# VHH binders against o26223, part 269

Target 1, 191 residues: o26223
Amino acid sequence: MKLLWTSQHIKVTVHIDGKVSKMDVLEAIKTRRSIRKYQDREVPEELIDKILDAAMCGPSAVDERPWHFIVVRNREMLEKIPEVHPYGAMVKDAPVAIIVCCDSSLEKIPGFWVQDCSIASQNILLAAHSLGLGAVWTGVYPLEDRVEGIRRLFSIPEHVIPFSVIPLGYPAENPGTRDLFDPDRIHLEKW
Short names: E, the ipSAE of ESMFold2; O, the ipSAE of OpenDDE; V2, 0.75 times the mean of E and O plus 0.25 times the DockQ between their complexes.

## First folded at step 15 (VHH)

Design Y2 (framework vhh_7nfr_2; at its last look DockQ between E and O 0.64; V2 from the best seeds 0.00; counts 0 for: pae E 4.6 > 2)
Fold by OpenDDE, look of step 15:
Structure Y2 (fold): chain B 191 residues (1-191), chain A 124 residues (1-124)
Amino acid sequence: as target 1 above (191 residues)
Amino acid sequence: QVQLQESGGGLVQPGGSLRLSCAASGFTFSEKWMSWVRQAPGEGREWVSSISYSGGWTEYADSVKGRFTIARDNVKNTLYLLMDSLKSDDTAVYYCAKHIYSVFPETQDEFDYWGQGTQVTVSS
């Protein structure tokens, strides 16, 4: 028996403007936290465009840039994501989510796409934070159950690998700051 | 080690009801989709029902829709199948199956672990 999954085609439109965040890069990195609670407030398309622009600015292996992004705003689809991602409960409460994917046909060196998509994902988180949004990285790859769940839900081609799901919204929590500096993890010249 | 153990099968008359249970261990039960699959004598395995890890999604074979209810208790690590209005054609060994993926199954290959099964016999 074959069950049919209904997926919607999501159109991604990127409009890049010249507006710069007031938050400096070190501040963004140091103060970013995972945000899992969101306000009942829509995220303007302009902000998503800026975030996606940032996502594509990271380095990639031999400049392969294998990433694709699915922008999900449809309420029904957002509500379905948690059922195929056991740690994605917060996605249903977000006004928007970005699914980071790898097109394997764009890969030039095997295996480096994970690093490329990780960089893109982190840039999404930092950009979101700098713009006053909250976000969280929910891992999809390399867990097969999540990869296939997201793949079928969004009708993602076989050669494209969903990597992460990142819900975004205006934050409805403030987890505070952390000091994660550990000098014991720093080795000079040799281990 | 992953273990699935079915129970609750038996002999019932047509129109009767049964409740099957599947005790799961050896994995994080609440993070996996689960299914019931049955096999009648002389026939192949037939998908019966599936449930998402949280129970938010359920699906049924046409042959059992409206009569069977799949449920789960993630605290007890137990999968259930409530069977009402049983028919002779429901006679089979019923298996609990663990999903590999967080999707409704398209093939039998999408299950990585099975229980030993429990016999359900519907006869007058």
Scores: ipSAE 0.646, ipTM 0.846, lowest interface PAE 0.7, mean pLDDT 91
Fold by ESMFold2, look of step 15:
Structure Y2 (fold): chain B 191 residues (1-191), chain A 124 residues (1-124)
Amino acid sequence: as target 1 above (191 residues)
Amino acid sequence: QVQLQESGGGLVQPGGSLRLSCAASGFTFSEKWMSWVRQAPGEGREWVSSISYSGGWTEYADSVKGRFTIARDNVKNTLYLLMDSLKSDDTAVYYCAKHIYSVFPETQDEFDYWGQGTQVTVSS
């Protein structure tokens, strides 16, 4: 448990995620679905804290941890995302979105930041699911139009690369579970 | 083969109105921001207005706010500029311009295609 005391007399409590959730990890991985419809219900700050804690638990190339996160709750900003991201229409309807970014000045091994930020993004999806939330990964990088649109909308500097936009909220849909295992994708010893 | 063709310019008295159109082809119009830019005689080009993919986000130069309305029809691939309360300073050739990125332009370098322009003349 990590407790932050601030001069604003507001206490922020961050829990170790594994102590709060009882969902089996394999179950979480198998049952997580992209959720694009959300209830008109606010997501508490405490849940966002847990999700971001989980995001930062991922491995990274030589422990470089190049990720930064922008938490967007402002209605006007959420409504503008679809105008620079044409397939992000559901973001307007989400109570909150997380933008995963790479700070290239933190890279220790060039080029592995994509894997690092992908891991952080997937951890956000799994943590949200385990907390009863729904989320979807909307792609930004490597599409130049989307990268520039998001960068300018959120005043992201040139050395920082917006990677993904992840709207989340309490789900207002249930698409069901999928069975995606395909043994033809498994190769023993060689291709 | 990106093509932008403006129409609807003409001569009007001060206080009058005009409606400009720009027919677009050769690209996915509904996925691009579009702008109107104007050029008065002997002057450089001046940004007038921009509109996002869906039309949900519009911006205007201070000189035209409240008088001009930008609009688009993504079914007909047409950009519009509705010009009201025209004044002499609005006299210019008006160009339709396609953005490279889906974001506000910072310079003319961020437009990759332009129309041939349509003349608007405000004089009594």
Scores: ipSAE 0.235, ipTM 0.653, lowest interface PAE 4.6, mean pLDDT 89
ESMFold2 (binder alone), look of step 15: mean pLDDT 81; pTM 0.819

Design Y20 (framework vhh_7nfr_2; at its last fold request DockQ between E and O 0.72; V2 from the best seeds 0.00; counts 0 for: pae E 3.6 > 2)
Fold by ESMFold2, fold request of step 16:
Structure Y20 (fold): chain B 191 residues (1-191), chain A 124 residues (1-124)
Amino acid sequence: as target 1 above (191 residues)
Amino acid sequence: QVQLQESGGGLVQPGGSLRLSCAASGFTFSEKWMSWVRQAPGEGREWVSSISYSGGWIEYADSVKGRFTIARDNVKNTLYLLMDSLKSDDTAVYYCAKHIYSIFPETQDEFDYWGQGTQVTVSS
């Protein structure tokens, strides 16, 4: 077990396999890629807990925190998701998926739940990446046919809105990083 | 414009077989769930079978299980119903119906488009 001390910040990171790793937040953001191919390997419950903890750290409109998460590991259910959600074809090959939902009864300011759940979804992707997992956000909302399909498949109440399905697992592909910075998208003071 | 056109109905003797077809146009057929629904003379509409967009999830009404087979061809944009071992109480107008939602319907209001129907008559 190796403890690391930095000159600027004292951080201690311990990994159960004996390796110590830390990823800079900017590196995580820049290197995260959508991963649609997964190893035949289970994702431990403790990693899912860490990912969902990270999801709930996101800001929300007036701190409304409207999100709920369904963790899907059942093989039969994972195989049914693509039948109600065609953009989620890779879900059948994932060891686990997270469904990000909005509970509209928790809204404090109408209509901002989409931003709130988008933030939680992106945090899931970043946290998964930092833990050595690959994931992809498959959009359910605003496609009402898919929203209702997922709602009924998982017995989600009428006031709860399935927003996204995020399959994840240990990656079986490496699409590499991209340099997407475009200064023409930056406008000073005005358009 | 969404169009559904059934064909393949007719008069058949008990124990016989028919294959119904439904030609679909005006929407992305491969992204929609589809159903067959029938209406016997003087009765309400009865759900027969549904098929998911890929064909990977299929259900049948108990009255037709083991005798009817639903299928789809997403290249030809066509829905099929193969009916075997037909009985007199299978006599009905058979409709092709497009789902609003990507799931099994709970009511007939969950179909936004219907074909004109094709008559199936089982008679000795």
Scores: ipSAE 0.359, ipTM 0.744, lowest interface PAE 3.6, mean pLDDT 90
Fold by OpenDDE, fold request of step 16:
Structure Y20 (fold): chain B 191 residues (1-191), chain A 124 residues (1-124)
Amino acid sequence: as target 1 above (191 residues)
Amino acid sequence: QVQLQESGGGLVQPGGSLRLSCAASGFTFSEKWMSWVRQAPGEGREWVSSISYSGGWIEYADSVKGRFTIARDNVKNTLYLLMDSLKSDDTAVYYCAKHIYSIFPETQDEFDYWGQGTQVTVSS
């Protein structure tokens, strides 16, 4: 039985009228795109709070929850982030950015903090998308040049590791949806 | 292999001008901060100027502010130092240096690659 996956174009109708349409989790995952262009519009604090709440709901190794979040709205700082992140140009155009960090002192099992912060970062992206915002994950860790750049720019302590920078805003682009399903990447029972 | 090659040094009279160039290869130039560092005879290395990969963030040592201009061409993989109003105290070997971190250096150990340097001599 050849499962013909018909690419159903899920029309994400972004209702402009203040009603955040409830997006189910699968829809959020499948329709999320990296957004690098933003409207000249502020993001309400309430939405940021919801996003951060979602960021903290992910699992972590042995429930270590090593993550910290820096919320950046200051224009000067947003404009400086691209100077310490070579692929962070879009951050200057965003009304807000979240820097996801790991407090290494909270780590219980070495190395799993990367997974924990990745989950938190992904939840930020999904939550943002579900709320009608656009975001993009700009990688900081494990590149030392970016880690130290962000660290010094924000006076982050040595035991705290910047992991990702995620600009957020109302989308000013629509990249469309992609079918990323690849059956060749699926192995049954054994490689 | 990372390579940095300085050029443009020479003998100039006080008040004169020089343009230094640093040709970079072996890495993605546009993704790295770059600096000029100089070493005068009998002195230690002195930071001169730094520039972000985009050129949007620049800093100068107080000794060269208003006289020197750092610039870069990411298409040509070249770093520049325009030196105006040169003084005898500017006499040094000038080095192009690649940053380890994407921020201004705090120490000389924050450079992972250096050029061979180019001699600048300011004399009457």
Scores: ipSAE 0.824, ipTM 0.915, lowest interface PAE 0.5, mean pLDDT 93
ESMFold2, look of step 15: ipSAE 0.346; ipTM 0.720
ESMFold2 (binder alone), look of step 15: mean pLDDT 81; pTM 0.826
OpenDDE, look of step 15: ipSAE 0.778; ipTM 0.894
ESMFold2, fold request of step 16: ipSAE 0.249, 0.210; ipTM 0.655, 0.631
ESMFold2 (binder alone), fold request of step 16: mean pLDDT 81, 81, 81; pTM 0.826, 0.824, 0.826
OpenDDE, fold request of step 16: ipSAE 0.816, 0.822; ipTM 0.911, 0.914

Design Y21 (framework vhh_7nfr_2; at its last look DockQ between E and O 0.87; V2 from the best seeds 0.00; counts 0 for: pae E 4.8 > 2)
Fold by OpenDDE, look of step 15:
Structure Y21 (fold): chain B 191 residues (1-191), chain A 124 residues (1-124)
Amino acid sequence: as target 1 above (191 residues)
Amino acid sequence: QVQLQESGGGLVQPGGSLRLSCAASGFTFSEKWMSWVRQAPGEGREWVSSISYTGGWEEYADSVKGRFTIARDNVKNTLYLLMDSLKSDDTAVYYCAKHKYSAFPETQDEFDYWGQGTQVTVSS
């Protein structure tokens, strides 16, 4: 099924306290949290399209764009993911999950695909948050047991590497914000 | 060091029951798939059953389906095989095996650790 992605710039208005405000990029970054509890509410396809659009807007090494995305809504498959991912328990409670993969045949420089897929994964998280959804990054690569588990579960070809599983949904928790700034990690001019 | 130790084997009559146990140590048991594999005299190793980390997913060989039940206790780091309606053809050494992958095994090479095995003999 070729998802025809129409790039319509939909102004996502996040209703925080009844006011439609656009979340700026810094706000999205600073206020994003891992969300592992979700409402019993479907995520519209339009939002998933926006999230995936954002996922593909990140930089990649020499513009290789090696990423593929599996969008999972099937309840049976969502329930099976926790059986092949020991830290994926929350996936069964999500209405949808995105599996970020790398097509190794698209890789131009060896090893940079990890960075590329990481950027894509982070953009998914930020986009989801900006749209009023909750998400969490569950790591698959580089753990072979999880990589092969996800591969077989979704019949992913050998040349394609599952990288992350990201469940998404309307949040049913509010973990609050964290101040993670650490000036001791900043070095001027030299170590 | 990874260790798997089977127990519970013995001599039983046809139609009898046994409960095998496998004590696991040296790894995070709750994060690994586990299997039972058996080897009859003069035969190769035969996959019997596998179970996911939570126990939410289990599969059986056709030869034991409906008679055997695989289970696990992640608190006790123990794998179990409940064997009912035992037949003479079930006579074998039964091995506990740790999976490399979070999937049902396709080959014997997908097990990275084995126990020493426990003998099960079904004889009248």
Scores: ipSAE 0.857, ipTM 0.932, lowest interface PAE 0.5, mean pLDDT 93
Fold by ESMFold2, look of step 15:
Structure Y21 (fold): chain B 191 residues (1-191), chain A 124 residues (1-124)
Amino acid sequence: as target 1 above (191 residues)
Amino acid sequence: QVQLQESGGGLVQPGGSLRLSCAASGFTFSEKWMSWVRQAPGEGREWVSSISYTGGWEEYADSVKGRFTIARDNVKNTLYLLMDSLKSDDTAVYYCAKHKYSAFPETQDEFDYWGQGTQVTVSS
């Protein structure tokens, strides 16, 4: 019984014959882990399209939707990202990376673009996980060194702010599940 | 305090070789791009070469391509410039420069720290 449930759970998270099984949203949130090792296997453009569609489903301040995405598959460019991003070493081994950016000309309420792009970034992680892929969010903003490095590498204009770099691919590691619930973080009525 | 100390300059004949070193301290060297910049007598400063913090990305001015090699040792916190086939036009004070950003500089004010320089003189 236990083996059957484990096998069914694992199969639901794996890409099967061009179609993915529906994953419960709470399961996706609770089982997603940062994945930094990837199989030597291409990610179909169809999956990237689905991930980006999901990224844009997030709420944004006053519906400003300030996000733009750069999809990077070129090997030479992927190999250069670690040279401008100290914690992006795994990007060179990923088949694809997504750079989440803010177009500041779309801001309607100053400063909320950070929340907007964070939501888009997390949606990328969850969508990738639901499609049998692994991903990790590598931080760019607010570290000016990384922001400027990525901007110049990808010819991103000055009014556009690179926020995160998210390498992704079929996972070559399994970090396991975690139970992170902490009741001490919950305050009823007041602090 | 950030300190950059160049060494290895000197007088050399045309066609000769030199190795410049720059000892770095007061910052996390392995997390910063570094450059060599030179200044010939009576001239402005000229960018020579830049290297990413891992050493995997090197760029060179056209005037030195194929003759100079930039390198770094992140264990010893040292930047190097290996100069071969030296010409009289290479005569200059050579400065080690720390980048403000992990990127190629657009202007000289994107180098936030400079060494004192080391003199290279190419003369018969």
Scores: ipSAE 0.246, ipTM 0.669, lowest interface PAE 4.8, mean pLDDT 89
ESMFold2 (binder alone), look of step 15: mean pLDDT 82; pTM 0.828

Design Y22 (framework vhh_7nfr_2; at its last look DockQ between E and O 0.02; V2 from the best seeds 0.00; counts 0 for: pae O 13.0 > 2, placed apart)
Fold by ESMFold2, look of step 15:
Structure Y22 (fold): chain B 191 residues (1-191), chain A 124 residues (1-124)
Amino acid sequence: as target 1 above (191 residues)
Amino acid sequence: QVQLQESGGGLVQPGGSLRLSCAASGFTFSEKWMSWVRQAPGEGREWVSSISYSGGWTEYADSVKGRFTIARDNVKNTLYLLMDSLKSDDTAVYYCAKHIWSVFPETQDEFDYWGQGTQVTVSS
């Protein structure tokens, strides 16, 4: 562990964590599971920053990068999400959630924002996993009633589309591994 | 086919209590916000109360706060309104209404289905 100090009489103390992720990308993809139970433990802002950085590294249609992210830590708001989003029941138990949104004014190719936000959402899941966190993608779009519910709850403007709600935290469950490879889904040259 | 059927209305004295029920069918009740709306004689419709699909978020009109309780049973697909400390001003036909959106309604246009109503009359 390497500690850096500033001598200025100011509010800044900087710490460098020399730990790097040693999880191979293929291992991360194969071992990531949806986690719906979380420890009563805060997720540091620094980890959220790393996760959102990873989210924005995804490709997008013609580099349109239509995504916006809302980071939710307020307990009252986390508890209200399941009341407008029935598939998000576990959100009330998470220390933090990320809402992935599309700003439709950034679209360059109509309709590809769904793929763009899906890529960002998956990157959030993988980055969280690589950092020792658990997460789950809960779908909001295309369910219009849930889209409107989340929009009103967070004062999201009409041209912005809430796509997914991703609760995350230190995991309090281990669903185990799965082997999902199915060679019958692979077609050579033709269907 | 969406069906909403209210029951439990009647004549009560001031200070009395009633419990209204709304039997719901033809949709996934447990995934929808629901409301009670009332209409007094000669008046327009007045929103009374709303409840989220799980029951964890309730809202009440100022005129009924502290006296009325909205509730739901998602196993029986039934919405309830427990009415306590009734006043003559509570005299109305009470309607069960289904929300279009999974959120507190901003206008009457955000209800897509209504029941036929149940009469509540509060008089000495």
Scores: ipSAE 0.242, ipTM 0.658, lowest interface PAE 4.8, mean pLDDT 89
Fold by OpenDDE, look of step 15:
Structure Y22 (fold): chain B 191 residues (1-191), chain A 124 residues (1-124)
Amino acid sequence: as target 1 above (191 residues)
Amino acid sequence: QVQLQESGGGLVQPGGSLRLSCAASGFTFSEKWMSWVRQAPGEGREWVSSISYSGGWTEYADSVKGRFTIARDNVKNTLYLLMDSLKSDDTAVYYCAKHIWSVFPETQDEFDYWGQGTQVTVSS
């Protein structure tokens, strides 16, 4: 029984008639889930552009904006990513992946690039979700084998550090919503 | 005040070797990229080599690649340039340069401080 996940049950902002239904920021944050199954459907370049625009809108240390993005659509390359990324199996099934990288030559304060690229990566996830796409953050840095694997695969210069691989596509699963609020993690004024 | 002081230059024969040093002070040395730049007589300044904070990344001009090695000691606040297989064309004043930010040098404007330079002369 091929559960035809009809677009109706995925309260995902479906591009109806070119109008992206606007998801408010709290809704996007609260309802975002990691999506690892994708439809056999191309993602329009326009959506990728919007996602990348969002990725570049995050703050960075002293506004260093060290991020670069590799957009991968080539099927052969997508299929090779799992070979160097053991937890990236879903990438081969995605129509597109974004590799978030740090250009160390743009770094102003040592070490903050991790935070910068994390922010960029999260913005990619939120933007994708808001646009009706599914995505998942697959960590590359700081695992050396993954870093080097992705570096070699994409001929990334030594001064550029691959940080994350984010496959994207129209979702073919609906993990549902979850409530992760934990008041025990909130401390007032002091620990 | 930021200070950069080069040393180790001199007269050498073709095929010879030199080791340049740059003593840095007045800033957190380990948090800055550093470069060597040289200027030959009658020519403009030419980028030679750059090194990242910890020395984990280095880059060289094509003209010196395979012959020169840039290194740094962050404990001693010292930048080094090991020059092997020197050629007459390597004759220049060599400058230690501090990066404003951690950027690969594309322009001279990326450096905010320079040393006084050390003369390297390669002559038979």
Scores: ipSAE 0.000, ipTM 0.254, lowest interface PAE 13.0, mean pLDDT 87
ESMFold2 (binder alone), look of step 15: mean pLDDT 80; pTM 0.812

Design Y3 (framework vhh_7nfr_2; at its last fold request DockQ between E and O 0.67; V2 from the best seeds 0.00; counts 0 for: pae E 3.3 > 2)
Fold by ESMFold2, fold request of step 16:
Structure Y3 (fold): chain B 191 residues (1-191), chain A 124 residues (1-124)
Amino acid sequence: as target 1 above (191 residues)
Amino acid sequence: QVQLQESGGGLVQPGGSLRLSCAASGFTFSEKWMSWVRQAPGEGREWVSSISYTGGWTEYADSVKGRFTIARDNVKNTLYLLMDSLKSDDTAVYYCAKHIYSAFPETQDEFDYWGQGTQVTVSS
């Protein structure tokens, strides 16, 4: 089904039968929920590539972009994450997980890497959601026991800091939408 | 405050069995990796075995593989070492040790608390 209408100064849209993501950005933000149950279904590499591309679109302090990402698909490794990460139990059931890391040698302003990697992590969650996947952010930093546990499990060098572990997959649960707006958190001009 | 108390040691004949226990208090036991470490007379400390906080991942020194079993009870806050087919080389003071990290240890500086130890003596 093709439909064409043109004039000198009007944008032309042709309808091509294909796959296009149409989730509005505000809708994605409002409807994203932490998903901890996943279908037994592999996530294609191309979707992971899109998610990581989105992760790297985040702003960073002085454009330092300190992030690195480890993509984990190996079943044995996914099953070991909960053994070093007490609140990562659902990772064993995920088809894939992304570990967000900071390379401290890339910092231009010390200490802002936490904000930088948090932004990248949130972008991963939003991008996964927009692609029909579910994900959850499980915190690693600043808990030193977990930071070192993940570092050793994945042979991450000492100057690189594992920040978060994000399991993801096609969701097997639907928690629904929340209305969390609270006007009492808004302060005009001063506190 | 943090307390680790070993028990269950004693004199046993070669080929015999013992079960060591370590009662833990003063920390969240179920969130920490634990190890057994032993020290023979006149020798340095030797790592024996480690167990993850869930109990799902264990490792053993080559000298004890197949003969010793590490286990934990997170309800009773107790670490165990089941020792079978004991040899004279197993004679040592056995300590339970609390990990700093959720990882198999690379050095003995990675334990922040140790028990007082329990003596195991294997002799005819």
Scores: ipSAE 0.363, ipTM 0.742, lowest interface PAE 3.3, mean pLDDT 90
Fold by OpenDDE, fold request of step 16:
Structure Y3 (fold): chain B 191 residues (1-191), chain A 124 residues (1-124)
Amino acid sequence: as target 1 above (191 residues)
Amino acid sequence: QVQLQESGGGLVQPGGSLRLSCAASGFTFSEKWMSWVRQAPGEGREWVSSISYTGGWTEYADSVKGRFTIARDNVKNTLYLLMDSLKSDDTAVYYCAKHIYSAFPETQDEFDYWGQGTQVTVSS
């Protein structure tokens, strides 16, 4: 049975009127793209709160919830992030960025914090997208140069590990959707 | 293999100028912070200047501030130190150093690679 995947172009109609059309979870996942260009428009605090709420709703190992979030709106700091993150150039153009961190003192099982913070980061991206914002995940951990760069820039304690920097804003680009389904990556019962 | 090679040192009179270069290879130069460090005879290593990977953020030791300019060309994989108004106290071997972190160095241990150095002598 050849599953003919008809590429239904889900037209994400961004209704300009302040009514955030609710995306279903599959739509959000499938249509999300990394957005690196932003409008010169502030992101309301209410939206950031919703995004952070979503970020904290993900599962964590034995419910350790090791994540912390630094919300950065200061223009000077946003402009400094690209100096300590070699692929963070777009952060200077964003009205806000969220730095996802792990408090290692909250870790209950070693190593799972990476998964926990990844889930939180992904939820930020999905929530942002569902709210009509664009975002991109810029990886910090596990690269030591970036981890320490972000740590020092934001005076993050030694026991707290910067994990990701996620700039957010109203999108000024539309990269379109991609079909990333690859049946060759699916193995049944065994490799 | 990471390589750093300094050049441009020499003998100069007080008040003179020199331009040091550091040719980098064996790593993605544009993704690393770089520094100049010098060592005068009988003295320890002294941090001189650092530059972010974009060149947008630079810092200088107080002893060289206003006289030296750190720069980089990421296309050429080259770090520069423009030295103006040179003084006798600037006499040292100047080293190019690669950062471990994307931050200004707090200790000498924050460099993972060094060049061989280039001699700068300021004398009348």
Scores: ipSAE 0.835, ipTM 0.924, lowest interface PAE 0.5, mean pLDDT 93
ESMFold2, look of step 15: ipSAE 0.322; ipTM 0.711
ESMFold2 (binder alone), look of step 15: mean pLDDT 80; pTM 0.818
OpenDDE, look of step 15: ipSAE 0.792; ipTM 0.903
ESMFold2, fold request of step 16: ipSAE 0.320, 0.296; ipTM 0.719, 0.699
ESMFold2 (binder alone), fold request of step 16: mean pLDDT 81, 81, 81; pTM 0.823, 0.827, 0.829
OpenDDE, fold request of step 16: ipSAE 0.833, 0.835; ipTM 0.923, 0.924

